VH-VL binders against Probable pyruvoyl-dependent arginine decarboxylase (pdaD). Designs and how they scored, part 6

Target 1, 139 residues: Probable pyruvoyl-dependent arginine decarboxylase (pdaD), of Prosthecochloris aestuarii (b4s6j7)
Amino acid sequence: SIFPPQCERISVEEGLKSLSPGEITFAVMARNSTNEHGRLIASSIGVALPADESVYGYLSEHHPYGQTEEQSGEYAEDLAATMLATTLGIEFDPNKDWDEREGIYKMSGKIINSFNITQSAEGQNGLWTTVIACAVLLP

## First folded at step 8 (VH-VL; framework fv_temelimab)

Design k8 (from K4 with light chain Y90S)
Fold by ESMFold2-Fast, scan of step 8:
Structure k8 (fold): chain C 139 residues (1-139), chain A 121 residues (1-121), chain B 106 residues (1-106)
Amino acid sequence: as target 1 above (139 residues)
Amino acid sequence: QVQLVQSGAEVKKPGSSVKVSCKASGGTFKNYAMHWVRQAPGQGLEWIGAIIPIFGTAAYNQKFQGRATITADKSTSTAYMELSSLRSEDTAVYYCARGLWFGRLSYFDYWGQGTLVTVSS
Amino acid sequence: QIQLTQSPSSLSASVGDRVTITCSASSSVSYMYWYQQKPGKAPKAWIYDASSLESGVPSRFSGSGSGTDYTLTISSLQPEDFATYYCQQSRSSPLTFGGGTKVEIK
């Protein structure tokens, strides 16, 4: 795992069980994106990962409709990062909060996000991309 | 059918503390952010802070850091905001407001009715 | 801290008028939210993510904007629309609101 050691306290196994297609569980939010004609172009599901007080994690799964693998990964990353940021009452912009040198998102000077794409595969409705986002509260 | 019901109005002395409650019903309390916002008479809205009940994590406007304490009891679906060292300028209507779980935890889709806190000597 | 400036602070309009309220942020906010507040009542969710109407909001309302500049428009003002409207950013902590725009009947 390329995540900081603190992120190892996140239960990925339990989070993955919550992403079962078609099943609604607590802490699962679905987001649909439509084009200007109202046609569904993307669907994303995010799940909070069990973590302790100083470690926050979200696992995101994306089900695109005609998007490229790269776009699918970006939607899943945006979902995971947005959920992670909002657990602390703070929103973020992936384009502005990305630190290219460190390969991480920095938010409010106290939180560092790290992403890792756990899997990408073709599904029934397009590519399925799963992303884990983890943040460690800085001193 | 989400409803947020707040505790009743209070009159407090300068230097004292007040604790306002907000009970959620009709929705999933633990999967949302609960925010506290105040409004002084004739003035605009001011964010105090929020709690994410599922994690027990609270975030505060630095203006209220050290004076405000936001807590939640998931078993009773109730959030609390305690404000200490009260001054006359703390006289305001205090609202609780729910944020959506995904991506919009800071968009307040439901609001409590408000609790008037009057600080007078 | 991101500051939100609403313009105008108040306006007087007649039923049927087109009303435009603007909200300018001191830095880019990506998304903007709007709330309607009537006297003696709690604010009510109105527009989210700059342009999406909350359930039950009449179609005469619209939101637009990106970056630092956002607008709420009422295409044909109705009696029930007289209220104070607040914009809100959630880009960064602390969350901030505009000063409000009071829409009054002529």
Scores: ipSAE 0.006, ipTM 0.536, lowest interface PAE 11.1, mean pLDDT 74

Design k9 (from K4 with heavy chain L100E, light chain E54Q)
Fold by ESMFold2-Fast, scan of step 8:
Structure k9 (fold): chain C 139 residues (1-139), chain A 121 residues (1-121), chain B 106 residues (1-106)
Amino acid sequence: as target 1 above (139 residues)
Amino acid sequence: QVQLVQSGAEVKKPGSSVKVSCKASGGTFKNYAMHWVRQAPGQGLEWIGAIIPIFGTAAYNQKFQGRATITADKSTSTAYMELSSLRSEDTAVYYCARGEWFGRLSYFDYWGQGTLVTVSS
Amino acid sequence: QIQLTQSPSSLSASVGDRVTITCSASSSVSYMYWYQQKPGKAPKAWIYDASSLQSGVPSRFSGSGSGTDYTLTISSLQPEDFATYYCQQYRSSPLTFGGGTKVEIK
């Protein structure tokens, strides 16, 4: 699904706006959207993008023939999950944390650093994708 | 559309290693995970491990950790599985199979034809 | 690791028969995948998410189940259905398969 049902229950003011160190499960979905309504919805709950250049370096090394992240929407979910894990300071394993039934990453771990939401589209001008993240409570 | 073509049969001595290849065509190689599954003659299926080309990191069934090495060459759209310290119990048909990275990662929608590896003295 | 037990391990049936294959998991799994394998051939994707048929699979096949118990049913067996069927869980690593059920001609 493009937006997990749990995201509909999370207010920007209540949910993802401020996360503290601790255990949490995150459902992450990267969105490569060319439609205006989809971009506006994604921007309204935005996700802070890492300033850490190492995330971009890592992904660039895994693209064949020097292709960049900006050139391929196929990497949107991997990019989103890696960037979020780095921003939150949690462990991320793409082989373990992918929930193929729901088609999204479900990351669980200890949040080491506080997390801030970027709500403006300008924060996402460098990416072909928008990151959608939801805090999901474990069953 | 998607086709996985594996290297040919091998006969190996105990203690040696074998490296099986799986060349993908159709679709984008980095859009899927490549898994390795084996089947001993007349027996069932056993998962060895997988590689996600985007991350370059392989995951293994603990039973094969230290013996199996799974790699991928994105420039040739080829995945490899090397199994070392071969024993007679490793005699099997080895399959590569793909899962869709942005779909069902562990549902093997396309399989290679299989590579028979025989370990005998 | 999650152990999958298939029952029966083999069965003999005639064209037109109803065939039922069961797969039981040692702990709860979300859904189940099924594969069909004919002698000397690679397995083929057959059923995903417990009940969804792979494109090209005849409608006489169906899957059902939840939790620990899953079933594959063939409502009216045809000659091309004689094969070994395997279930697979994806709840946790390592990925595991059932032992297979061989469907043979009577």
Scores: ipSAE 0.006, ipTM 0.522, lowest interface PAE 14.1, mean pLDDT 67

